# VHH binders against Coiled-coil-helix-coiled-coil-helix domain-containing protein 7 (CHCHD7), part 2

Target 1, 85 residues: Coiled-coil-helix-coiled-coil-helix domain-containing protein 7 (CHCHD7), of Homo sapiens (Human) (q9buk0)
Amino acid sequence: MPSVTQRLRDPDINPCLSESDASTRCLDENNYDRERCSTYFLRYKNCRRFWNSIVMQRRKNGVKPFMPTAAERDEILRAVGNMPY
Below, E stands for the ipSAE of ESMFold2; O stands for the ipSAE of OpenDDE; V2 stands for 0.75 times the mean of E and O plus 0.25 times the DockQ between their complexes.

## First folded at step 1 (VHH)

Design f01 (framework vhh_8fcz_2)
Fold by ESMFold2-Fast, scan of step 1:
Structure f01 (fold): chain B 85 residues (1-85), chain A 127 residues (1-127)
Amino acid sequence: as target 1 above (85 residues)
Amino acid sequence: QVQLVESGGGLVQPGGSLRLSCAASGFTFSSYAMNWVRQPPGKGLEWVSGISSGGGSTTYADSVEGRFTIIRDNDKKMVYLQMTSLKTEDTAVYYCATGPSLEDYLYWIEHGEFDYEGQGTQVTVSS
């Protein structure tokens, strides 16, 4: 059975894995001083917000899977041309 | 093949103590922060505690500070949660997790993004 950590580390489930890892490393490097890592938390939130907008659009249009796979996300980002977060 | 296996839960009376264990494999354990989160019956996930990759820094939710201690052993790839002065409100399934910061957990909980089927370890505090 997939553990919580397996799901959180699965790139097809967590679209913001690199942003999550960056925020965690920031906390580790700065003795868990949350204020010093606010920029990384913001990047993570912006990443989630962007992919949630895609999920909502897919849900409205009946397109599955609702969360794009890692491969599908690479194609979407290439089509956008600029980093949206 | 990332794996986390929690153990050490059980039935305990209020005021009692338990020590939870989490065995990690499939990733470079010493490079990642570790966290404990819990889910009370019929409630959402609640972040409990975090420990830095080297073990030099720890943080706790207000509800458990002074009662719980998080410890890690990088050589054994283990993280532990020492729980004392247990209360009925501590009754929950406890999970260990890597990577996510407190902000990650709060964001996922708040927006209903988090869906899981992990094993965890059950702690029941009851007289």
Scores: ipSAE 0.013, ipTM 0.173, lowest interface PAE 8.2, mean pLDDT 76

Design f02 (framework vhh_8fcz_2)
Fold by ESMFold2-Fast, scan of step 1:
Structure f02 (fold): chain B 85 residues (1-85), chain A 126 residues (1-126)
Amino acid sequence: as target 1 above (85 residues)
Amino acid sequence: QVQLVESGGGLVQPGGSLRLSCAASGFTFSDYWMNWVRQPPGKGLEWVSGISSSGDYTTYADSVEGRFTIIRDNDKKMVYLQMTSLKTEDTAVYYCARESDAWEYLLSQGYSFDVEGQGTQVTVSS
């Protein structure tokens, strides 16, 4: 198994990597002023909230893996028809 | 010192019932989802049931839904699995497993299990 840090930076594993990277980039560009990056934190939070709802539904239905694969996530977003976060 | 202690397993006939118990210590029990997972002879781990930290949400594998009930008592730091209508295929070692609600930990752990107990043997035979 890859390390925790490697897994968190892998787009195949982390569905919210781009949102996480955007919030980190905002912090770097604004001398770590969190107030100027609130929109990016909210997007990251909404991304996690959306995928957690999918995880919960999968748990209820006994579907593994609980966090969808990258291919499954693409199908889910296509079915939704718009970006939910 | 994080610890999970399972009990209640035994030998039962098909159609029988058993109640498994798991006593937790060494962590804030009410912060974690709790799960039951099992390992049948010669097979890998199979997730059986889960219960949210508050107890408001429960989930079950298709193979046990309608037959098993997961319950927790946060004051006593206990989680239970009430098993009815037992089948020969329910024969397994049953483990109590802690699951983290932390997003980063969830991703790193795959199936989200960070602690397992010693297990309790359930044998269903006719």
Scores: ipSAE 0.017, ipTM 0.200, lowest interface PAE 6.5, mean pLDDT 78

Design f03 (framework vhh_8fcz_2)
Fold by ESMFold2-Fast, scan of step 1:
Structure f03 (fold): chain B 85 residues (1-85), chain A 126 residues (1-126)
Amino acid sequence: as target 1 above (85 residues)
Amino acid sequence: QVQLVESGGGLVQPGGSLRLSCAASGFTFSSYWMNWVRQPPGKGLEWVSGINSGGGSTTYADSVEGRFTIIRDNDKKMVYLQMTSLKTEDTAVYYCAKDTSYLEELFQTYGSMDVEGQGTQVTVSS
């Protein structure tokens, strides 16, 4: 099941850069055996879904930018208090 | 401005086939995932299929898996949906949609998908 993901390196656009990098590093270290990297893929997917939910809420409310900037995401995570993914 | 022009819809009997086309302009086509979404009569938008920027990776909604094939031609800036074994439940206006600039995994939002074109009507009936 491939994810429908673009790999942009702009932290203000891509909220899951560290999760993406961790997944890629796991693949490189494990001869591209995806089963050994399932935990990293799951965390990446959960990261994407969490921030997509924020984007959807912002779109409905007319709050721009729809994807929070890196600074705004840091504030949101501080407010949550725990890692949501 | 992003422009997407869908075509190829029509009336077809159950079990039939159609090929939809989408002509894209106004953005770097080869850099984006492309999707097909549909709106059945009286229902909301439903994601149907997606294809990655290079064309080597595809995904399908469970309702169309094994029956539909998404294809793209980056040189022509076209995306296609080959539909086989059509069912009455496939009756809908079909739209092609560029993936969002926010790197959303799939077009998940019922009310905020970026659908730019008029769509193309597919009617499956006897």
Scores: ipSAE 0.006, ipTM 0.134, lowest interface PAE 10.0, mean pLDDT 76

Design f04 (framework vhh_8fcz_2)
Fold by ESMFold2-Fast, scan of step 1:
Structure f04 (fold): chain B 85 residues (1-85), chain A 124 residues (1-124)
Amino acid sequence: as target 1 above (85 residues)
Amino acid sequence: QVQLVESGGGLVQPGGSLRLSCAASGFTFSSYSMNWVRQPPGKGLEWVSGISYSGSDTTYADSVEGRFTIIRDNDKKMVYLQMTSLKTEDTAVYYCARGDYEWSLYDSEGFDYEGQGTQVTVSS
């Protein structure tokens, strides 16, 4: 099993790295005042919810890996034609 | 070192209530979402409920919506699961789990830290 650190920073495992990084940068720039970063937190939350819905669908249908790889996610987003979060 | 310690499980009758507790240490508790997941006998892990870092947002699996309530106390570094109207299918080992990321609400397949668990048995 990948370590926790590898899992959190692996693009094939973590679908919301850019949203997470954007939120962290906002926190750093605003002395960790979360209220000033609410837009970024909402986007991260929506990113997680979207990909969790995909994971749940894949689990129900027996499709592995349950979390799409980075390449598979790029293809899904391309098919959607916009950012769903 | 992330440590999660669950307690409060036991034997209850159908229709009963139970409160599970989880004591967290080894990380900045108020910066992470927290989750409850369960493992019924002979089955895999099932995500039950999640709560945001501040406690402002909660979410529930369809199977427990309206019956379970997730609460957190950031000062005490505790997360709780208040269970009501318990059913035999709620029988499982219950684990609290830290969310993947500081504000992530849930991840049914990839919880990175789970405690030792507490057994809940719903039986007559």
Scores: ipSAE 0.013, ipTM 0.172, lowest interface PAE 7.8, mean pLDDT 77

Design f05 (framework vhh_8fcz_2)
Fold by ESMFold2-Fast, scan of step 1:
Formats: sequence, C-alpha cells, structure tokens
Structure f05 (fold): chain B 85 residues (1-85), chain A 123 residues (1-123)
Amino acid sequence: as target 1 above (85 residues)
Amino acid sequence: QVQLVESGGGLVQPGGSLRLSCAASGFTFDDYAMNWVRQPPGKGLEWVSGITSGGGSTTYADSVEGRFTIIRDNDKKMVYLQMTSLKTEDTAVYYCAAETYYDSWGEYAFDYEGQGTQVTVSS
C-alpha cells in the first residue's frame, strides 16, 4: 500500500515547479502578502488542475509514464496551441 | 494533521449498490484531484476512478465504467463513489487518495491516502 509521498523537485515528475517558484518569488517580494500574489497562486492551481487531468486520462488508458515527461509536455502544449494555465 | 477517512463499505449481494464516502481534512481540498483505488484480497492496487479538483472532469477504469460514479463536494470536503451493479470481483479494500503522480519506481505516488473501507460482494 503506498504511503504518504513528499513531492519531488524533479521537473519530469512535477510539471508546475516554475509556477510554484514564481508564487514564492512573489511572496518574497511582497512581504508574504498573499492577496498581492493571488494571480500567481491561481496560475499554480490551474497548472496542477491541467496536468492532473492529463494524468487521469493516461492512467485510464494505461499510458506510461502517467505524468508526461518534460519533452512530452512541451508537445502537448504545442498541440493545445494556447496556454491552458 | 492531513487526514482522509473512508466509510460506507460493507457486505452487499451481487447486483446491489453501495456508496463510499471520503472525508478530507488538513489540506486545501479544492486544490487537489481525488482518486479511488482498490486492493482485492491477495492482489495489487488497482486504480478505479478520478475526479479533477473542480469536479469538471471524471475518469474511470474500464472495469467499472458505466457502473460507478465519482462525485465531489468541495464545500463539505467530501468525495464519494457511487457503486451500482456490483460484482463479486469488486470485493476489495477501497482507498481515497489526493493527487497521483508517476514516481521513479513505477508505482503510484500519492500526496495523501486514507486507511480504507472494506467492500465485500457475496451471495
């Protein structure tokens, strides 16, 4: 049975590292005022939502890896044509 | 601190229905996709169903599609699995899990998982 897992800082595993880092930079620049960083938090949430939907579809179809690699994600975003988050 | 509590399991006859519940606490529930996973006796884990953080999309394993429905209520911090037309092969311990990533070991990676609820389908 899988235990609780800490997220890895590997871009191939975590597709939203840049969005997470951007929100942290915003907090550092604005004395940790969350209200002033709401757009960055929203982008991070939207990033997670988008890639989780891809993971779920891949899991249903037996396509591995469930989380696309960084290269595969670049191809998916090009196919979408516009930024989904 | 972080907790997922499954409930609603029990003994049911083939063709019956059952609703599983998962109560979440200790994290921002509406930021996480939720999954149901099961483990039949003597077998490995099998992914059953998933729902996106906003509830806008659902996915199902082929073995349960058309029979099971995953629902979430973000206001109550709950996720549910409505099971109909139950079969003996649905007998398993059912778990809910928040966010799932492919890990380096080829296993499911979960941020959080519950303790499970037993479903037994038997005549």
Scores: ipSAE 0.005, ipTM 0.217, lowest interface PAE 10.2, mean pLDDT 76

Design f06 (framework vhh_8fcz_2)
Fold by ESMFold2-Fast, scan of step 1:
Structure f06 (fold): chain B 85 residues (1-85), chain A 123 residues (1-123)
Amino acid sequence: as target 1 above (85 residues)
Amino acid sequence: QVQLVESGGGLVQPGGSLRLSCAASGFTFSSYDMNWVRQPPGKGLEWVSGISSGGYSTTYADSVEGRFTIIRDNDKKMVYLQMTSLKTEDTAVYYCARVYEDWGSLDYYFDSEGQGTQVTVSS
């Protein structure tokens, strides 16, 4: 099985890769001082919450794949009309 | 209580090799992915390499790919970093880490209770 680190870098597994990368860069630039990166943590957390809600809704409705593809995610965000996180 | 103890660092010339060791205790080692991270002098922490819980998959930072190899021994509860073709820019304190994300709550946990192990690459 792939490592957690490998999974986090896979866009098909992690829909919030850009937000994850931004928070990791912030940590690296600030010697892992979490207080200075709290905005990035919150943004990533909100991203995860949003896509998790989509996954849960798809599971309930039997829509596969449960995690939307990159193309499907673009369409969902277009339909929403703004960034939900 | 999670405990990670790094060793194996030292002074080495450019082009040299070192093997770092990390002894883990206080958790079910074979159930967790393990990572190496480093902190060069005057810089922030940099992720170096990761290995899956069963050893099936490894990942490397672009800066070390092809030169470093991460290995684990679940029976001995050890993770290793075999470093070859060392460069002056590899000079850093090296930490083994159980860095993980809690899905739903984003806390990056740098789970190293040791002092790290100093690697100095100098002529």
Scores: ipSAE 0.006, ipTM 0.119, lowest interface PAE 10.0, mean pLDDT 75

Design f07 (framework vhh_8fcz_2)
Fold by ESMFold2-Fast, scan of step 1:
Order: sequence, then structure tokens, then C-alpha cells
Structure f07 (fold): chain B 85 residues (1-85), chain A 123 residues (1-123)
Amino acid sequence: as target 1 above (85 residues)
Amino acid sequence: QVQLVESGGGLVQPGGSLRLSCAASGFTFSNYYMNWVRQPPGKGLEWVSGISGSGGSTTYADSVEGRFTIIRDNDKKMVYLQMTSLKTEDTAVYYCATDSPYWEDYGSLFDYEGQGTQVTVSS
């Protein structure tokens, strides 16, 4: 039975794993002072917001999986042309 | 290897209080930011609160600010959520997580449920 933590660490489930890892690395380097890592948390938040908008569109249109796979996300980002967050 | 076990949920009346607990194992607990997230039945995850590894910094969702308090005990590898002034809208399964998620509904992520602890606020 996968826990919420296991789902958060799965690259096919969590589209923002690299952004999450960057924020925790920043926390490790700065004695866990979140204010010094605000840029990384903003990037993570924006990453989550972007992919959530895609999931909402897919839910509305009945397209599964609702969260795109890693391969599908690569295709979407190529279509956008630039990083959207 | 990473394990998080939530407890302390139950049925409580509006205006009541509950204290949730999360027991962590399989990682260096004091080095990780910890969060509480919740999932109402049939809906996506909502981030609730977070606490830095040292406990020196805390953050809260606007919906719970002033009502909930997150604390940790690194010696016991525990994180807690003290909930006061509970509302029916707080009814959800509550989970703890090692990341700093800004969670919304991600659909297929939630076709399968973990352990969590159920909080029901009703009269």
C-alpha cells in the first residue's frame, strides 16, 4: 500500500521531484531557515500549480492518467517550448 | 525504508480540539522539513502546515492559520499537529510527509490511499 510519502517521491507521480529536492538541499545548506530558501519554495509551488492545471484539464476531458506520465510531461514541455514556471 | 505512521484522529464536535501524531523512521528525521497534508473524501490533497528540521520555522495554510500548531520532537522522531476551533471543513484523512508540498488535486495520484489518520468534525 503506497503511503502519501511514497507517492511524493515517485517521479511518475510527483512531477516536481527535482524542485522538491532542490528546496531540501537548500534547507540542508542553510540550517533549515526557510526564508533563505524562498526562491526554491516559490519554484516548487509554481511547478505544482502548473501541473495541477494540466490535471484539472484532463479530469474535465476524461483523459487518463490524470497526472501525465514522465514521458507525457516531456512532450507537453516540448510543445510549450520554454519552462512554464 | 521511509515510514511515517499517523495517529490521534477521531470524531469531534465543531469548536473542539484534537492532537495528531506522526512517528517517523528510516531517515535522519532532524534533517528533514516535515508537513501535514489532508485529503477530504473524494477530493485531492491540501497542504496544511510545515516545520523545519530544527523546529525553528513553521508555516501554515491560510485556512488553518491561528487554529493549528505544528510541533516536533526530534529525540522521539515525532511531529504533531495541535488542532483547535475545529470546523466541519476540517474533516479529512490527515497525513504527514517529509517534503514541503504545495498540494492540490492531482487526480490519478490518489486512486490509492495510504494509512493516514481520519478526523471527522460533526455534531
Scores: ipSAE 0.007, ipTM 0.148, lowest interface PAE 9.2, mean pLDDT 74

Design f08 (framework vhh_8fcz_2)
Fold by ESMFold2-Fast, scan of step 1:
Structure f08 (fold): chain B 85 residues (1-85), chain A 125 residues (1-125)
Amino acid sequence: as target 1 above (85 residues)
Amino acid sequence: QVQLVESGGGLVQPGGSLRLSCAASGFTFSSYAMNWVRQPPGKGLEWVSGISWSGGSTTYADSVEGRFTIIRDNDKKMVYLQMTSLKTEDTAVYYCAKGLDYDILTGYEEPFDYEGQGTQVTVSS
């Protein structure tokens, strides 16, 4: 029932919304030449990998929700002290 | 290393159906989510659908929800896209895309790890 477009725009579900938006803007600005946007794609991929590693640890430890909420992710990043991706 | 071979595209009339196939090799297929992405003529990539590593979860772009079905067969290392009620707006080259992990949600960019050549779908009268 829930639309994918709504879920892609929900910060509690999509941990890499800012990175996704940046790569889409790059594509729009460069006539969809993917090679010119490779740095943005890499950042998005690194963002996804980082949060997936957190999800995996939470699943192993029985901590829910498995994907941290936007507020929880802000706390995690604050604890790290710099951007890990 | 990673090989993705798409097939099943062709010319079809509006309202018709097609089934696309993707044969995967060079990686542990059952460990990764798989996606379908398309590129309409003169436009950027549009994410179409995703399926988790086990097939237990599927997601669809709003434009294809209720018309397309993604399925996978881990024993055969295949992912399929069953397309029904096709519209002229579905005309595109369709690509099979390996996910970054077991579980990935995606959008209209190319955040995927894929090397497929694509299969052309043309919907016209």
Scores: ipSAE 0.014, ipTM 0.184, lowest interface PAE 8.3, mean pLDDT 77

Design f09 (framework vhh_8fcz_2)
Fold by ESMFold2-Fast, scan of step 1:
Structure f09 (fold): chain B 85 residues (1-85), chain A 125 residues (1-125)
Amino acid sequence: as target 1 above (85 residues)
Amino acid sequence: QVQLVESGGGLVQPGGSLRLSCAASGFTFSEYAMNWVRQPPGKGLEWVSGISSSGSYITYADSVEGRFTIIRDNDKKMVYLQMTSLKTEDTAVYYCARGDEFSYDWLPSTYMDVEGQGTQVTVSS
């Protein structure tokens, strides 16, 4: 199995990689003051919630892979037509 | 006030087993992901395992995959870590950590707070 770090950096597994990176950069720029990065944490949580809702729907319907690939997610977001998080 | 109380640690020989327990109070346990994290001597916090709020999604660090099992009991407000085939490298203080409902495979240092004193696991001859 891929390491935790490799899985977190794999775009087919982690749907919120850019949001994760943005929160980390915010922490670096603000001396790790989490309160100053609350907006970035919220965006990451909202991103995670959105894609987990898709995963839950796919599990209910027997559609694999449960987490859409990066390419499939791009198509889903195009179909939505706006950023859902 | 969120409280998490870890127990079950001890001294064990390599190849041994231990079961850690975490008792939660002060929040709606069934709505939060739970994680085990550890701090080896002289190192930072390392994420070990996570379990989603429902128990349907479980993840493990590569170093413990196949040896550790995370279990939760939402009725009892407990999370457990069953450890087998223990190695000297598993020596650490173990903490349970509450995540938001989706924080079961994220970096603990960014999104998780550890509370309580933890429970010491020492794997030595």
Scores: ipSAE 0.014, ipTM 0.214, lowest interface PAE 7.5, mean pLDDT 77

Design f10 (framework vhh_8fcz_2; at its last look DockQ between E and O 0.41; V2 from the best seeds 0.00; counts 0 for: pae O 7.0 > 2)
Fold by ESMFold2, look of step 2:
Structure f10 (fold): chain B 85 residues (1-85), chain A 121 residues (1-121)
Amino acid sequence: as target 1 above (85 residues)
Amino acid sequence: QVQLVESGGGLVQPGGSLRLSCAASGFTFSSYWMNWVRQPPGKGLEWVSGISGDSSYTTYADSVEGRFTIIRDNDKKMVYLQMTSLKTEDTAVYYCARDSYEGIFSEYDYEGQGTQVTVSS
């Protein structure tokens, strides 16, 4: 079974992987100056908000998996048209 | 043994305010995202808000953003939902929910028994 680290890097599990990595990279590149990275933190926050809402909607409707797979998420984002985060 | 105990619900008029509390025990509280979810009368569960372990990220459902504030106190092992400008559609049982220990959006693994919020004239 995959390790904790492998699960967190699994695109089917973590819908905000890119945004998380961008936040970490910003901190590393800017000597941990959080103010300079606030835009990245906001993107991560908005990413979590969007997918949390989708998960709860799918739980309500009995649609499995509750967290859409990476392929399903790509389809959802394409249907939305504008990036929601 | 993970325990989550909600309190602070009640009857309030539209436009009013309430502060919900959730006391957590039995786990490393600061390691987990915490959430509020609610169940309106006759409806299924609806996610309301979430907060990261260090409070650096907060998220809100569109229907409550700008009116509700999620806050946590890691020393007291508490999470709060400050609710303002309440509307009748906010009437629900509110549950405190722990995200998975991995901080991933895939599952809430523990929920309390809930606290009732009723917004009516």
Scores: ipSAE 0.023, ipTM 0.385, lowest interface PAE 6.0, mean pLDDT 80
Fold by OpenDDE, look of step 2:
Structure f10 (fold): chain B 85 residues (1-85), chain A 121 residues (1-121)
Amino acid sequence: as target 1 above (85 residues)
Amino acid sequence: QVQLVESGGGLVQPGGSLRLSCAASGFTFSSYWMNWVRQPPGKGLEWVSGISGDSSYTTYADSVEGRFTIIRDNDKKMVYLQMTSLKTEDTAVYYCARDSYEGIFSEYDYEGQGTQVTVSS
């Protein structure tokens, strides 16, 4: 079982809590058979990759905070037009 | 203080394999998501791979998916990157980086010197 201590549930700095929770829930429901949860893992991966790319861009451009706030993330997603993952 | 020391880089031919290592200290290793990032010549920092504290989750950049494997040993406080089918575009200085939380890059510790990986025929 995944350690709860390894998952900080802070919406301000973790943009992928929903995806993470969905993955965890899937694992719990499937006796931690990873093969059955590949879709959830992919969504989580894509979420992380997307926001990581945003962080990298902001780092490059000197925009702080490097991880957008929850409010900023909503704006970014709206600007993109849809959830990119 | 947080210390990260990378090793294992070198010169390899395209299609070759290489395993990078990162020794971590100064923090509760198993509580943190660990990452590999790289900086190609003349380019910015690029995220490569990440692994959760208990290895329950792994993730990769599209450019390395299926070729690279990230592994960690919490007893030894080590993180590894097994690279296979290496390409010239994989040439870069590789760093291991600690995430703040859940492997989301809010800020990275690049206190290591990195390890040079050169893929050339």
Scores: ipSAE 0.016, ipTM 0.326, lowest interface PAE 7.0, mean pLDDT 82
Fold by ESMFold2-Fast, scan of step 1:
Parts: sequence; C-alpha cells; structure tokens
Structure f10 (fold): chain B 85 residues (1-85), chain A 121 residues (1-121)
Amino acid sequence: as target 1 above (85 residues)
Amino acid sequence: QVQLVESGGGLVQPGGSLRLSCAASGFTFSSYWMNWVRQPPGKGLEWVSGISGDSSYTTYADSVEGRFTIIRDNDKKMVYLQMTSLKTEDTAVYYCARDSYEGIFSEYDYEGQGTQVTVSS
C-alpha cells in the first residue's frame, strides 16, 4: 500500500492538492508567518469542506470511490457552474 | 507509528446497547476524521459512522442513523460508538479507521484489530 505521504500527493485522492501546495509555498516564502498566509489557509479549508460534503453523501449511498477521481471532480464542478471554494 | 485499539464488543440481545471504544496513538489525533466500519459474517466492509477532528461534523450510514452515536475525546485520543436498539443485522466485527489525509474525509488508511459484536437471542 502506498505510504500516507505518497497518497497525499496523488490528485485522484487529494482533491485540494493545489490549495495545499499554495499554502505551503506561502509559508516557505514568508518565514512561516501564518498571519500573512491566512487567505490560503481559508481556501484550503473551504476546499476540504466542499469535497467532504460530496464524500459524506457518497458514503451514505454506498457509491465508490467515496472521493471522486480528478476527472469526476471536474464534472461535478462544471455541474455546479461556479467555483464553490 | 499509527496504532488503533478497539474494545467493548460482546454478546447482546436484540434491543440492547453497547459502547465501543477506540484508543489512538502515533499521530495528531485531532487533525483527522475518525470512522467506525464493520464487516458482517460473509460480507464486505461497510462504513458505519464518521466524525470530524473537532467534532463539528458527524455522519451515519442510513442503517444505523438514529440508533448509533459517534463521539470523540481529543484529550484522551479516544473515539467511541454508542450503539442502542441493536438488531441481529448489526452483528459484525467493528473496526476503528482513520481517514487517509489530515482534515479530509475520503478513504481509510488504517484499521485496528477489530472488536466482535454479536446480537442474538
């Protein structure tokens, strides 16, 4: 089984990879001053909140995979019509 | 290293109650969704319930909603499943499972040893 670190970098498993990367880069560029990166933390949190709601519904309905693939997420976002986070 | 240790299973009559416990170690417990999953005899793994790291979100499979309650105590690094109105269909090995990613409710990356729950008259 891939390690947790390897799986964290897989875009089919982590729906918020770009938001996570942006927040990490902000911290690196600002000597880990969290206050200067608050907008990036908020976007990552909102990203997680949105996809968590999708996963919760899929788990209730027995629909696998519980986390949609990157391709499936693109379809969901097109159906929503606006970026929800 | 991540460890999850379940306890509290046993034999109970239909309509009875049990509380399952899961003791976690080896990771930042409050940062992860925790789940209970079960495997009935001769069947596949069934997700039962989940709780967010800060307890602000809980969710349940339709088969257990209204009968089971998931609770966590981050100071003690414990997650619990309070089961009431137990049915013979609830007979299974129950596992405590951590979600794969910090803060993300997606897939499981760890399952404990499990605890057997048997509901029979």
Scores: ipSAE 0.037, ipTM 0.407, lowest interface PAE 5.7, mean pLDDT 80
ESMFold2 (binder alone), look of step 2: mean pLDDT 82; pTM 0.842

Design k01 (framework vhh_3k1k_2)
Fold by ESMFold2-Fast, scan of step 1:
Structure k01 (fold): chain B 85 residues (1-85), chain A 127 residues (1-127)
Amino acid sequence: as target 1 above (85 residues)
Amino acid sequence: QVQLVESGGALVQPGGSLRLSCAASGFTFSSYAMRWYRQAPGKEREWVAGISSAGDSTSYEDSVKGRFTISRDDARNTVYLQMNSLKPEDTAVYYCARGESPLEIYDWLSEGYFDYWGQGTQVTVSS
């Protein structure tokens, strides 16, 4: 089985990889001063909230995989019409 | 090396309380969100709770909201899970996990986790 770290780097598993990377990069560049990275944290949080809501709905309906793949997420975002986060 | 060591698991009666601890080492603890997961026999691993790096934001799985509380002590490099009003359905091995980022307190990886960094701690709720 892939390690936790390998799964976190997999776009099919991690729906917010770019937002996560941007937040971490901001922290590294600002000596871990969270206040200076608040905008990146908000974007990451909104990304996570959106996809978590999709996961919860899929679990209730028995739709697998619970986290949509990268390709499935692209389809969902096209159906939504605008970026929801 | 990154290590997470869970402790505090025990046999408790329904309605009882228990506090789990997770001692972290090998990374800057205060920079990461921390999460608790559990796995019952024959079930997939499921997310239970999360806490942000600053400790000012928490999240919970619906079945544990109002009963469980996650907290952290950055001076001790430890994350805690206070479990109240325990039910037989809470019987599981409990694992802690480091979040990818400071705000990774949500559930999107739970069903796929098989190589957590801790060994887990067994909680059994039975009379």
Scores: ipSAE 0.013, ipTM 0.273, lowest interface PAE 7.3, mean pLDDT 78

Design k02 (framework vhh_3k1k_2)
Fold by ESMFold2-Fast, scan of step 1:
Structure k02 (fold): chain B 85 residues (1-85), chain A 126 residues (1-126)
Amino acid sequence: as target 1 above (85 residues)
Amino acid sequence: QVQLVESGGALVQPGGSLRLSCAASGFTFSDYSMRWYRQAPGKEREWVAGISGSGGSTSYEDSVKGRFTISRDDARNTVYLQMNSLKPEDTAVYYCAAGTPEEYFDWLTSGEMDYWGQGTQVTVSS
């Protein structure tokens, strides 16, 4: 069974991993001054909000997995035709 | 005004126990997941433990699993970290943080939180 840390780094589990990593990196580089990282925080929040909307729609319609896999997310973004965040 | 105030930090002998508290005000506490982070001198801030808004789900960093327990009391707007079997390596400033992760997202991967406390010092030495 994979450790907690290994599971949390799985792209099929976390749709906003790159945005999360960028936010953490910004905090580390700026001694945890949130104001200097606001753009990265906004990007991360917008990423979460978008995928939350997809999960809610899938949950309502009984489509599993509720959180799309990395491959499924690529298809969804292609269908949207632009970057929603 | 949103505020998170940590307390309970102290000097403790190796093998000892300590309970940290984080009192929250200025937001609807039950809507927020809560996390504990720590930062040792010269080290990056690291996630320690997390608890969902309902209190039904908890998660821990591997190095503290089995020794630390996170809990919350929504009636008192407080989150706790019970620390047992303390080691010198646990010496750090401990921070409380609040965020609104959804149940299907693992909030543990994010360093972005809506609110942060000022920290409380824990020192483990003989």
Scores: ipSAE 0.013, ipTM 0.175, lowest interface PAE 8.2, mean pLDDT 77

Design k03 (framework vhh_3k1k_2)
Fold by ESMFold2-Fast, scan of step 1:
Structure k03 (fold): chain B 85 residues (1-85), chain A 127 residues (1-127)
Amino acid sequence: as target 1 above (85 residues)
Amino acid sequence: QVQLVESGGALVQPGGSLRLSCAASGFTFSSYWMRWYRQAPGKEREWVAGISSSGDYTSYEDSVKGRFTISRDDARNTVYLQMNSLKPEDTAVYYCAKGDSAEYFLQLYETGSFDYWGQGTQVTVSS
């Protein structure tokens, strides 16, 4: 089984990879001034909260995998019709 | 476990060049941002350069722009820092760091630490 840090870079396990990468880019562009990147941190946090809510719903309903795969997440976002975070 | 081993530090004269290497193991190197930091005597550790997991994006601290170049070789799990036109103020211990936002936010929230550091390599610019 992959370690926690290995799982953070797996798209099927971490649904917020693009938001994470955008935050890192912002930090580097702003000499690690966190205040200038607060919007990106908020988007990453909201991304995690949204997909955690989906995981909770799937766990309650016995739907596996609990974290949707990257392909399944694309379908969910298309069905929603807008970016929820 | 994550291991980072820096090498290439030396004594060089002002205007000289040096290439630092950081050999990485214990993680999927190609998936992570890699960074270089440095710490001079009596000063805080400062960020120097960063390279994205794809290698397509690089970033530099203002005082090193145009003089330093960060690159990576994913086949060798190694990140490099090419340092040209070295100045006495570049004298520091240079550290390689593994980190990205996913790991940064999780570790900061859970443990208060965001980067994994190597042992460092000493660069001295003096005559």
Scores: ipSAE 0.000, ipTM 0.188, lowest interface PAE 10.2, mean pLDDT 77

